# Ledger of designs, part 117: VH-VL binders against q9h9l3

Target 1, 176 residues: q9h9l3
Amino acid sequence: PRKMVAIDCEMVGTGPKGHVSSLARCSIVNYNGDVLYDEYILPPCHIVDYRTRWSGIRKQHMVNATPFKIARGQILKILTGKIVVGHAIHNDFKALQYFHPKSLTRDTSHIPPLNRKADCPENATMSLKHLTKKLLNRDIQVGKSGHSSVEDAQATMELYKLVEVEWEEHLARNPP
Key: E = the ipSAE of ESMFold2; O = the ipSAE of OpenDDE; V2 = 0.75 times the mean of E and O plus 0.25 times the DockQ between their complexes.

## First folded at step 7 (VH-VL)

Design J18 (framework fv_amlenetug; at its last look DockQ between E and O 0.05; V2 from the best seeds 0.00; counts 0 for: pae E 7.7 > 2, placed apart)
Fold by OpenDDE, look of step 8:
Structure J18 (fold): chain C 176 residues (1-176), chain A 120 residues (1-120), chain B 108 residues (1-108)
Amino acid sequence: as target 1 above (176 residues)
Amino acid sequence: EVQLLESGGGLVQTGGSLRLSCAASGFTFSNYAMTWVRQAPGKGLEWVSAISYDSDYTDYADSVKGRFTISRDNSQNTLYLQMNSLRAEDTAVYYCAKARLAVEGPFDYWGQGTLVTVSS
Amino acid sequence: EIVLTQSPGTLSLSPGERATLSCRASQSVSDNYLAWYQQKPGQAPRLLIYGASTRATGIPDRFSGSGSGTDFTLTISRLEPEDFAVYYCQQYYSSPETFGQGTKVEIK
């Protein structure tokens, strides 16, 4: 069986009016929730909006942040060949300027059995926070300090594990 | 406190075998790549072998390929280096080194090393 | 493999002086996957700098790294007595990982 990792990224705003989402933190955990990677990342462009209330990123976090190019290389080395689990993971990959094979991608925001288990419409896009509360009875993304990408990645992995068997069987029958 | 303790070094004849161990503590061993680096007496550092956090990837210096095998037991927090067909030029202090990351990275912690002496 | 050549082989200086150590790569070390280590006699190496310019935890700010591509520099702004040692550069960008041959910083 292929090894799985879960990823969650925090983005800041760059470019005109801060509308460009740039990677500012990336956390990767293994199947057991152990942290494999957790780094603040310095975008190549000037940060216009730290989006702190959501991202948890502050200016002081960027002082010793890993340059994007370096971080990207490090992250890709971890992801390559793995089944990568994430929530709305297309945003993470976009921020990474990286495209993981679809067959090796698991997006918990698009797993109908997971929504079903949470008594949500199967085709609805539910938040990580909601699913985590509903299925794991755990509160994440609480407070005003912003998100913890480590916690989010861990929650994402745990959510996926709830439906792993069923979903992997589904994917085997219906490869993307 | 991070600790790396090498063992298994000693005197061995040319062509012989030796197995080094590195006992790790003070960090989550299974989350980090590990590496062996050696240093011949009075010489510089030489990268020998590396293994990823989950053993999926291993790498070797050309000088030891086919003779050395790196492995790890994450349940025991131990790194190993099986050294076969030893040569005189393999004589060195062998350091166990922790990588900063799961797959790669600089070595942020080192053991004190264990001496391997290969005699003719 | 990427060969790292350090210079000078030996640097003789007095406490308080500035030390500049060079590490040149035979080919570009992309993304500055370059580290510096300090080794004192009878001791294991200690990480000083990684990513070409990032100080490891607990490393005094008198140590700094710079450079890109094929040319990298370790600078000790003001040598302390404990700074006299051998310094190695290392690339961990491509396999095999390689070390420079070392620069000895000795007391004049």
Scores: ipSAE 0.546, ipTM 0.861, lowest interface PAE 1.0, mean pLDDT 94
Fold by ESMFold2, look of step 8:
Structure J18 (fold): chain C 176 residues (1-176), chain A 120 residues (1-120), chain B 108 residues (1-108)
Amino acid sequence: as target 1 above (176 residues)
Amino acid sequence: EVQLLESGGGLVQTGGSLRLSCAASGFTFSNYAMTWVRQAPGKGLEWVSAISYDSDYTDYADSVKGRFTISRDNSQNTLYLQMNSLRAEDTAVYYCAKARLAVEGPFDYWGQGTLVTVSS
Amino acid sequence: EIVLTQSPGTLSLSPGERATLSCRASQSVSDNYLAWYQQKPGQAPRLLIYGASTRATGIPDRFSGSGSGTDFTLTISRLEPEDFAVYYCQQYYSSPETFGQGTKVEIK
């Protein structure tokens, strides 16, 4: 049996007018929600827009942050060989400059049974905030201080557990 | 099931040009960096060039910079190496390899190679 | 660029013996970005180890990697007849990515 982890990333703006999204925090939790990794990450390019309202990243977090290349290596070593759960996880992998095998990837933004449990349209892309409120009775991403990637990774794992048996059976019948 | 098939090698004169191709199958080509590695007869491996999954990043060994151009066509699952101004020291077997990552190695699958011989 | 120097150049051993191969980098390399390959005569290289210590899919457990910084090691705990080959280390920490010059493991 394979081990399972959940990941969430926060990005800041780099490049012209801050439009490029660069990794600035990554959190990884195990099946039980225990934190395996949680680091602020220094992008290789100058930060133009911290996007603090959504990212929760401030200039002070970057003072002792782990350089991107080092952090990426640490993160990829943790992900190797595991089922990785995330929400809109393509964005996280793009920020890591990495693509995990599709057969080992689970995206809670695109699981029809999860949408059905939330009484949402089966193929709609629902936000993590909405799913968490409807299915776990939790308010995440509250206030103006930005998202917590640990909180978001933990919520993502809990959401996946609600449909894990059904979805793993589906994937066994319908290999990606 | 992953397959990489190089083609386009052969005998050319010094100063000539060749274009190598590598046909890929058995994986999502557009997710991974690709590379060319060469091996001169009786010698070790020499990294030649790499290209990121989206072609946004390319780099070359100093020995080929300005003469070789790496490119890819993600719609046809094909990697290319355009080799210009060929020299005798470019004589080698050229391997196509798939990186495990989107922008860099390590190289988890290799083709069988295609021989390029440069003569005066 | 980061130069990788392998030692010894040739390692003469018998089946059943332990092989220890060294790779030294000219600059510090994160252990997450060091790989080892095996190449048999007339064949393409095969990935053995990546991230300094992670075995690639399908690689027997007699192969292991270790090391950090500038010094890395490939160990074959018990040589099998099919393990007599040339072994290369590679760094993919910075471009240009580079290979060591190789260590030949041959039968005594």
Scores: ipSAE 0.037, ipTM 0.676, lowest interface PAE 7.7, mean pLDDT 90
Fold by ESMFold2-Fast, scan of step 7:
Formats: sequence, C-alpha cells, structure tokens
Structure J18 (fold): chain C 176 residues (1-176), chain A 120 residues (1-120), chain B 108 residues (1-108)
Amino acid sequence: as target 1 above (176 residues)
Amino acid sequence: EVQLLESGGGLVQTGGSLRLSCAASGFTFSNYAMTWVRQAPGKGLEWVSAISYDSDYTDYADSVKGRFTISRDNSQNTLYLQMNSLRAEDTAVYYCAKARLAVEGPFDYWGQGTLVTVSS
Amino acid sequence: EIVLTQSPGTLSLSPGERATLSCRASQSVSDNYLAWYQQKPGQAPRLLIYGASTRATGIPDRFSGSGSGTDFTLTISRLEPEDFAVYYCQQYYSSPETFGQGTKVEIK
C-alpha cells in the first residue's frame, strides 16, 4: 500500500491588480486526518490582495511566514512518491510550481462516483463545501474571515475515503 | 475613459423579480472584480454583492443572500444582478462599481446608478 | 460584521480650513483595507483613498488618509469649495464589506 496524503492550499493575489494566485498557506494531512504540515508561506512577490474572506490570510500571518522557496522544498518532500488527494488540486500544484504524477493524483472535484453519491451530475465540478455537506453532513468554510486549509484537507481526505476502493479499482483498469 | 452604465431598474411589487445590467467600457473588464452597492433614499451606502474577474469568487451581504445572484459575461463586458423575492427595504439606487483588484475592492469607478422601487 | 462609525456626523467649516474626519471600526481592519469616498448630491461616490493612506489616481494632495487597526482619519488640509460633500469610509477586509454612515462637510 502506498502512503496517501491530502493537501489544501490558500492563495493570495500578487502581480498586477492581484491577478496572480500565489501560495500563502499549505496544509497536509495523512490518511487518518492528522496534520503533517501546516505553515503560512511568504510569497516572493508583494502581496496586492490578501483575499482574506476566502483565504483566511492576514498581514499578521506573513510576519513569521516561511519563505516560498523553503516551504516549497518542505512540501515537495512530503508529497513525493505519495498518492496526493485534493479538491481542484491542479490549482494547488500550480501555486507550488510543481508537477505531481497523474497516476498518484486524486482530485475530488473530478471523481464521477463521488458526484453520483451526492446526487449530482457525474461530470459537474462540485464545490468542496457542497460535497462535504451532502456526503458527510458537515458544514465547512463557515464564517466571514476565511477558510481553514486544515479543515478543507481533512474533509477532502474523508470524501476520498468514501469512494477509495471503487476509484482505485477503476484507475487500475483505466490508468490515467 | 472608463464608463459603467446601469439599466433594468424600475417599479416592482413585493415578492417580484428584477434583473439589473451594467455595461462596462474603457477598461479590460475581464481583469477586475465588479460590485453592486445600493443607497436607499436619503441613506448611506450599503454593499450588496461582488464577483471576481473569473466568477470563481462571489460574496453577498447577509440581507440579500439566497435572494440575489451576481453574475458576469466577460465576452459582452456586462455585469448582472438577478434580484428575486424583492422586499420594500430593497428600494434603493443600485450602483455598479469596478474594483481596483481582480478579486475584491476597493471601488475606483462607479456608474450613475439605477433606481429600484419595491412597493405593495 | 465590522461596523464603521464616523464622527462627527456633520462638520461645518469655511473654505481654507482643515477638515479632520474620523472612522472607527468595531474590530480591527487588518491589512489596512480601508477606503474613503466622496459623494456629492445626485452623483455616484468617488474613491479618494484606499489602503488607509494611498491616494487614488487624480485625487489632489490636500486629501490624506492615516490610521490602522480600529482608528482611521481622513484629512483635507485646506478645504476648497468643491470639497463640501458627504464622505464615507469603507472596509474591504471582512465579509460583508461595510460603509460608515457618512460625515457631511458643509459650508459654515
């Protein structure tokens, strides 16, 4: 059995008008939901927009944040060789400037059996909040001051576990 | 020159629906967040809703959540506000405004406003 | 919800005088995500200051913003006739975005 982790990243806006999504926090949990990594990350570029009501990132979190190059190295050491679960995970990998093998990537926003269990169209992209409410009877991303990446990573792992056996069998027969 | 032109306001009965439009020109519409801000007669400004440049992020004031839907069509440079289940307290001039940033405010350009009157 | 309270409600001054307008937040506005707007009768608001202290494009240097946390100030160093208007502060840090109730700057 290969080790499995779930990841959720928070991004802030950098570049002209805050258009670029830059990594500002990363949380990684193991199969049982235990936290393996959770750090605020300082982007190498000036932060134009904290996007706080979604990201939960504030200026105070940046004071002792880990510089991007250091954080990236730490994160990649955890992810390498593992099955990585995420929701719309391509955005997280883009922010990390990292390519993870498709064969070891699990994206809960693109797993047809998961949508089917939630009574949603199989090929629709459903939000993490919606799937978590429908399938786990849990409300996440509540409140006015941003999301918890730890909470999101934990929910993502639990969602994947609902379809893990079925989806791993599918992937073995139909490799990505 | 940046221009924002609201339309779709008018008189509507309590419980009715109305769709506001905002036509944008003079800037790259698809690069900026957009917002609706309203002002009741003789009152101050109240933020209503915002949408990011790519529609991935939306946000609403608690008073309109579940009743109003903000959307945009970047190919037509147009912002929309679909207003359902209208109440007398929704009576206001509705302003369309452009955010300085791609995802959220502050708001650097405003339209002239369109009046929405909700009555029995 | 962050409630913004502006004071005074009305400021009566003469042209050439200094105007000092206060905006107090019910909780800390992080990242200095505080803006000031000017509104004249029958017109849409105009952005003056954002980021608590940065002047918007085209705004005269007699307008300045200061403050952090919960206490913010808009200063007009020498009032011109066109500056008599209603001024609003606004926070864009926390959902929902909120405006103060306004301060009317009127001619004495």
Scores: ipSAE 0.474, ipTM 0.796, lowest interface PAE 2.7, mean pLDDT 92
ESMFold2 (binder alone), look of step 8: mean pLDDT 93; pTM 0.945

Design J19 (framework fv_amlenetug)
Fold by ESMFold2-Fast, scan of step 7:
Structure J19 (fold): chain C 176 residues (1-176), chain A 120 residues (1-120), chain B 108 residues (1-108)
Amino acid sequence: as target 1 above (176 residues)
Amino acid sequence: EVQLLESGGGLVQTGGSLRLSCAASGFTFSNYAMTWVRQAPGKGLEWVSAISYDSDYTDYADSVKGRFTISRDNSQNTLYLQMNSLRAEDTAVYYCAKAGLAVAGPFDYWGQGTLVTVSS
Amino acid sequence: EIVLTQSPGTLSLSPGERATLSCRASQSVSDNYLAWYQQKPGQAPRLLIYGASTRATGIPDRFSGSGSGTDFTLTISRLEPEDFAVYYCQQYYSSPETFGQGTKVEIK
């Protein structure tokens, strides 16, 4: 339980017409919300679409960004063997080209007790922004300059803490 | 071939509501951002709202924020615009357009538009 | 928001002449996220140029785009009869996405 981290990634568009989501920033925080990792990451492919209004990524961030292969190695060293919390975390793992064991993965977009506490349908996939506002009375992803992956990772960890005891007991009885 | 077909336009009184639909075909709908752009009679183009390929991000022009809601159904290849608290200045031809990118413009394909007339 | 100002408002020319249309942004448009559209009466807009200088599929060589930062230009090297239309620039770099007010290219 103490070896638990939360992750949030920002992606830019690469490939034909920018349809491929490539890792451009990754933030990892510990259980208490302290930053363990936060780097801009240079994709190996030409960036077609920075997606700035959502990602917050601009060309200037790429100038001294860590190359993908190096960043991936650093990130995987932090994630390996830990419980990893995220929101719609399959997107983060896909961008990292990484498989994390389901038994050690916690996705706050698919935890029925969390939706229940927010007065939302248990089967719905609710946004991080909505859950954070409802349960923590905090506005994240404010403004038009893109999201902060540090802010998103911190909010994700705090949301998970609200249901941690209940959800870990559920998982012990119903292993994924 | 890429085709976008708008429907749902018509005459509505001020304060009323209307829902526009856009049926998409000829491309992988779930890979691209979609947008609504309007044009008042005799005037220029005004961007109204956009939604990313996965619905994670939506954005709105300040003039419609809080009144309009954009949504999409990737299983049905359909884009929607729910318009509430309509005003006379919302009178326009509303175009459904496909973004050339997964999250944003440029807009490489457009529907023929649907006319929305808001009167007292 | 980024305001796009097009000039001139109306350009009166004859077939065979060169048309030069300007689009000026109130703030820098990074990554050249600027597009140009053509619209004829009663029709939807048609994408001509994206990325400031890349021609869209099927667009004739006579159309070219140039510029960066705050100053962008659409050039039609030799006007054909079908080129008389309204032209709009659009930035997709910063939210909200914005269009210029349009330049009408009309027959003299």
Scores: ipSAE 0.006, ipTM 0.511, lowest interface PAE 12.1, mean pLDDT 87

Design J2 (framework fv_amlenetug)
Fold by ESMFold2-Fast, scan of step 7:
Structure J2 (fold): chain C 176 residues (1-176), chain A 120 residues (1-120), chain B 108 residues (1-108)
Amino acid sequence: as target 1 above (176 residues)
Amino acid sequence: EVQLLESGGGLVQTGGSLRLSCAASGFTFSNYAMTWVRQAPGKGLEWVSAISYDSDYTDYADSVKGRFTISRDNSQNTLYLQMNSLRAEDTAVYYCAKARKAVAGPFDYWGQGTLVTVSS
Amino acid sequence: EIVLTQSPGTLSLSPGERATLSCRASQSVSDNYLAWYQQKPGQAPRLLIYGASTRATGIPDRFSGSGSGTDFTLTISRLEPEDFAVYYCQQYYSSPETFGQGTKVEIK
């Protein structure tokens, strides 16, 4: 079987007024939801805004964090040649400064059958939290202390599995 | 309990071949990088080779490049080292070790080692 | 290839004394990718420290690691009889991975 992983990244604000999103954590899980990678990542630029409410990142996590260049190399060794599943995954690839082939990319925010199962408009962009609640009856991203990228990556893989057969058949007939 | 058990060591003639095996249990073998480290009698540790969780990446020490091949069978939870064109200086205890992560060390669990003796 | 040089080759100390072991890299190594191992005669190595300063599970507080760039140190604050062994540093920053030649901590 073709190797498949799911990814979720957390970003912090760097640059003027903290408006640039820089990678600060990455989690990657395999098809069964086992963690293959989960590291805090030190951006090359000074962190202006930790965005802790959403990222879960605090100053303490940066003390022994893996430098961006090194983390990127490790992450790319896991992603290259695999089917990579994510939610709004273009943001993760942008933060990684990485191009992944569209033929091997699965974005759960842009899979019409998944929205259909959730009783949502097929072409709407729904949040991971909403789809997970509707389809898996699970509350993720709860509380005020930030998101867990491991939890988000695991939920994303489980969501993809609900439409995997149908969507892979669609992609075979309609290559991207 | 994590266990790594090496086998396949023994006495072999210079220029010969030998295949080492490492049977793993007590963890999800397919999620971690694995390595071979050797130690000549009375000498220090020498890293020999490493393989990523999915076999996509392998690395070798310069002393064994072109002669040794690392491989793994994730369905059998087994790591291998195929050793060809053996030399007297390859005489050592060979340890199998588990990396903490999917791609590289450090190595958190080690087997007890298997002795390889290369003689004329 | 990054070469790791350990010093001294041998440390002769008594129980209760402090041991300080050095590991110097030929090129800069991020402190997140330096490990220390302990090996007793007839036994496999045991991971002590990884990421230059993080103790592995089950390792006593008397073991500590420090350093960055090219200079790294393993400190044993108060030697116990069981601590007399050979110690190796290892870098996993750059392929190929390499070990230092070892420092023997022996009873005086």
Scores: ipSAE 0.265, ipTM 0.743, lowest interface PAE 5.0, mean pLDDT 90

Design J20 (framework fv_amlenetug)
Fold by ESMFold2-Fast, scan of step 7:
Structure J20 (fold): chain C 176 residues (1-176), chain A 120 residues (1-120), chain B 108 residues (1-108)
Amino acid sequence: as target 1 above (176 residues)
Amino acid sequence: EVQLLESGGGLVQTGGSLRLSCAASGFTFSNYAMTWVRQAPGKGLEWVSAISYDSDYTDYADSVKGRFTISRDNSQNTLYLQMNSLRAEDTAVYYCAKADLAVAGPFDYWGQGTLVTVSS
Amino acid sequence: EIVLTQSPGTLSLSPGERATLSCRASQSVSDNYLAWYQQKPGQAPRLLIYGASTRATGIPDRFSGSGSGTDFTLTISRLEPEDFAVYYCQQYYSSPETFGQGTKVEIK
């Protein structure tokens, strides 16, 4: 069986008026929730908006952060050849400027059985916080310092594990 | 020139509903976060709700959570605030304001405001 | 919730004098996500300063902002007649975004 990891990235705003989402933190956990990677990442462009309310990123985190190109290399080395689980993971891959094979990608925001289990509309895009509360009875993304990408990655892996058998069987019959 | 024009205010009974609209012009609406800020008669400013340029991020003051919903239509350059279960303490002038950033404040342009009066 | 406390509540001054307005936060406002607004009776607020010290477009240089952490100041170096108004500070660092209660600058 292929190894499986979960990823959660935090982005800051760069470019005109902070319109561009640039990678500023990445956390990766293994199947059991152990941290494989967790680094603050310095974007190559000037940060216009730290988006601290959501990202948890502050100016002091950038002082010794790993430059984007170096961090990207480290992250891609971990992701390559593995099943990667994320929530709205398209945004994470975009920030990494990376295309992961669809056959090895699992997006917990687009898994109909997971929404059904949470008593939510099957094709709705539910937040990670909502699904985690409904299905794991756990509150995440609480407090005033923004999100913990480690906590989010761990919750994402646990959510996927609830539907893993059913969803892997579905993907085997309906390859992406 | 940047212009924000609010509408939809008026007199409403407690427990009622109103939908406010804000028509934007003079800038690329889809590139900026938008917010609603209110001011009760003779009082200071109170932030109510914000929405990012792409609607992915929304946020609300605790006093309105579960009752108010912020939304936007980038194709029509319009911001909305759906207000349900209105209370007397929601009486205020409601301002539409543009953030200077894609996701959050500061608020660089404001509309003239629309008055919402909630009576029993 | 970050509470912003402005002082004094009212400043009574004459044209030509210096105005110094204080805004104190209940906890640190990181990255200088602090703005100042001017509001005249019957009008919408106008952005004066953002990022604690950056003047907004079109704002005269007699307006200046300073401070960091929990202690911020708006200074109007030489009051003009049109500067008599209510001034609000605002933090956009932490949810919810909050405003101070305002400082009224009035003619003596």
Scores: ipSAE 0.007, ipTM 0.553, lowest interface PAE 9.2, mean pLDDT 88

Design J21 (framework fv_amlenetug)
Fold by ESMFold2-Fast, scan of step 7:
Order: sequence, then structure tokens, then C-alpha cells
Structure J21 (fold): chain C 176 residues (1-176), chain A 120 residues (1-120), chain B 108 residues (1-108)
Amino acid sequence: as target 1 above (176 residues)
Amino acid sequence: EVQLLESGGGLVQTGGSLRLSCAASGFTFSNYAMTWVRQAPGKGLEWVSAISYDSDYTDYADSVKGRFTISRDNSQNTLYLQMNSLRAEDTAVYYCAKAYLAVAGPFDYWGQGTLVTVSS
Amino acid sequence: EIVLTQSPGTLSLSPGERATLSCRASQSVSDNYLAWYQQKPGQAPRLLIYGASTRATGIPDRFSGSGSGTDFTLTISRLEPEDFAVYYCQQYYSSPETFGQGTKVEIK
């Protein structure tokens, strides 16, 4: 069995009108929810929009942040060869400029059994906040100062554990 | 030219529901955040709700949280506000506005507004 | 939430005079995420200034914004007849986004 980690990233806006989502924080937790990595990351481009209300990122977090190229190397060493769990994880991989094998990727926003357990339509894309409240009775992303990527990664791992046996069997029978 | 056209306003009783629409044209709708801002008769501006360009982020004023839902259809260039459990205090002109940025304000273009009157 | 307080509530001036409008925040508005809007009766608001000091497209240079932190100012260097309106400041730094209560610039 391969080791499993969960990831959640926070992005800031760079480029024209702040439309480009650039990595500004990354948190990775192990199967038990212990933090393996949690760093603020300095984008290589000028930050136009901190998106603070969602990202929790402020200018002071950038002062001693790890430069993107260095952080990316550290993160990829942790992810390579592991099963990586995330929510809408394609956004995290895009911000990392990284392609993780589909066979080792688990996206909690696209697992029909998880939606079924939450009494939600199997074909809908449900938010991490909604699934966590419904299935774990836990409120995440609370307050006006943005999300905690550690909290989000921990919630994502716990959500996956609820369907792990069923979903791994499904993937073994129906390889991506 | 950028145009935003609100519709769906009208008279509704307390406890009722109403859905507002905003038709956008003249810009790439899917690239910008959108917002609803209201103004009660003779009063100032009050921000109500915002949605990011990709619908991944939504936010609400505390006064409407749990009662109002913002959504968008990027294929139709349309913004929506579903208003439930309406109160007399929700009586206002509701403006649709375009954010300057992909995820947040400021608001560089506004519609003409649509009046919502809530009475008992 | 960040509360924005505008002063004065009403400013009575003649065309050709300078208007100076204040907006004070209850907490620091970081990154200069502060905007100014103009609203005329029966019309939607119009963005004048964003980023505390950047003029929006099509806005005449007689409008200028300044300030940082908690104290912001909108200045209209020489009032034109079309400038008599209500002006609102708005912060987009912290959720919820908030507006000031407005300053009415009226003809003396």
C-alpha cells in the first residue's frame, strides 16, 4: 500500500486584474492529520490581489515566505509516489505547476459515494465546508479572515477516510 | 460597451421569496467577480453578496446569510440572487455590479437597479 | 467588520470651489483596498477612485484620492455643476465589504 497525504493550497491573484491564481500557502497532512508541511510561499510575480477574505494571506505573511521554486521542490518531494487527497485538487496542482498521476489522485469534490452519505446529489460538486459540516459535524472556514489550509487539509483527509474502502475498491475495478 | 440589466424585482409579502437576475454584456463575464449591492429608500449603499469568477468563492453580509443565495451561469452571462424569508428590512433597490478583479471588488460597472418592496 | 465613517455629512459649496471629503475606517484598510463612488438621484453609483488613489477609466483629473491605513480623502479640485452628488467610500479589504454612510455635496 502506498502512503497517503492530503493537501490544501491558498492562492493570491497575480497578473492582469489579479486573474492568475498563484500559490501563496501550502499545507500537507498525513493519514492521521499530522502536519508534514505548512509554509507561506512567495509568488515569482507581483501580487495584485491578496484575496485575504478567502486565502487568509496578508502582506506580512510574504516577508519571510519561501520562494516559489524552493517551496515547489519541497512539496513535490512529499507528493511524489503517494496517494494525494484534495478537494477540487486540480486547482492546487495547477498552482504548483505539477501533474500528479490520476491513479494516485483522490478528489473529494468528485466522489459520488461521499455526496450520497451527505444526502446530496451524486452528480453535484459540493463545497468542502458543506461536506465537512454534514458528515463530520465540524465547522471549517469560519470567520472573516480567510481559510486555514491546515484545517482544510485535515478535513479533506477525514472525509476521504469515510469512503476510502468503498472508493479504493471502485478504482481497482474501474481504473482511471 | 459594458451593460448590466437587473430584473425580477417587485412587491412581495414578508416571509416570501424572490429571484433577481442580472444579464451582463460587453465584457468577458466569466473572468470577473460579481456582486449585489442594495440601497433602502433614502439610505446609503449596503453590500449584500459576492461571487468569484468561477463560483468557488461566495460571501454574504451577516444580515442576509442563510436567507439569500448568490449564483451565476457563465454560459448565459447571468448573475442571480435567490432571496428567501424576506423581511421588511430587505426593501431596497438591488444593484448588480461587476468587480474589477477576478475574485473581489472594487465595482467598476453597475446596473440600473431593480426595486424590491417587502410588505406585510 | 470595518466601519467606514464619512465626514462631513453634507458639504454646501459653489461651482469652482474645492471639495474635500473624509473617510475614516475603524480598522486599518491594508493594501489600499479603498474605493470612492459618486451617485446622482435616480442613478446607479459610478466608480471614481480605487486602490485609494487610482482614477477609474474616464474619470476627470479634478478627482483625486489619497490616504492609507485608517484615514482617506477624496478631493475635487474645482467643482463643476455635474459634481453635485452623494459620494461613498468603500473598503474591499476585509469581509464583509462595507460602505460609508455618504457625503452629500450640494449647491450653496
Scores: ipSAE 0.012, ipTM 0.587, lowest interface PAE 8.2, mean pLDDT 88

Design J22 (framework fv_amlenetug)
Fold by ESMFold2-Fast, scan of step 7:
Structure J22 (fold): chain C 176 residues (1-176), chain A 120 residues (1-120), chain B 108 residues (1-108)
Amino acid sequence: as target 1 above (176 residues)
Amino acid sequence: EVQLLESGGGLVQTGGSLRLSCAASGFTFSRYAMTWVRQAPGKGLEWVSAISYDSDYTDYADSVKGRFTISRDNSQNTLYLQMNSLRAEDTAVYYCAKARLAVAGPFDYWGQGTLVTVSS
Amino acid sequence: EIVLTQSPGTLSLSPGERATLSCRASQSVSDNYLAWYQQKPGQAPRLLIYGASTRATGIPDRFSGSGSGTDFTLTISRLEPEDFAVYYCQQYYSSPETFGQGTKVEIK
């Protein structure tokens, strides 16, 4: 049996005009929602845009942040060989500069049965906030100072658990 | 030269709808956040809504939340504001502005504005 | 929401004088995500300062910004005739983005 974790990353803007998304926080939770990892991460490039109202990242968080290279090593040790759940998870993997096997990846933004339970078109890409409100009757990403990646990772795991049996059976019969 | 040209403003009755457009040129539109800022006659500036370069993030002032929708078409270099359930207090000059950054930020270029008048 | 309070509401000065405009935030504006704009009658606003103290492209050096946390200042060291306008501060740190109510700099 494979172990399962959920991940959510926060990115800041680096590069010209803050166009490049660079990892600045990563939260990983286990199947029960317990925190396995939650660190602020210092990008190797100058931060042009903290994107604070989305990321929750502020300059103060960078003072004691773990350098990207070290954080990446720690994170990859947790993810390797596990089923990794995320929402629009390709953005998280891109920020980590990491390739996770498709067979061990679960993206709650692209699971048709989950959209169906939410009375949404099966092929639409729905936000984590919308799905969490619709299916778990819970408001996440509340307030004006950015998202909590721990809260987002926990919500993502709970959403996946709603369709886990059905989706794992589907994947067993239709391997990615 | 950076240019932003608003259109779609006019006189509308309370409860009505309008769609504003902003045609952008002179910069790589798809790389910057865009915003709508309004100014009621004789009053100050009020931020209305913003959208990131890739449409992943949108945000709204509480006064327009649920009534206005911001969107963009990067292939046409155009920003939109769909305004529904209009109220007299929505009467203002609506400015399209370019953010300095990809997701948000200070606004370095502005259009000349389009007047929206909401009457009963 | 972060409320920005500008003072004074109106500054009546003569060309050649120094103008000092204040902007106070109800909460700390982290990362110095504070901008200043100039607006003349019938015109769109023009960005003067961003990041609390960085002049925008093409802005004369008589304009300077300073401050951090909750207290910010725009200084015009020697007023020129074209500087008589309304000035707005704006925070882009926290949603919703907010503007101050403006300070009118008018000729005495």
Scores: ipSAE 0.080, ipTM 0.684, lowest interface PAE 5.2, mean pLDDT 90

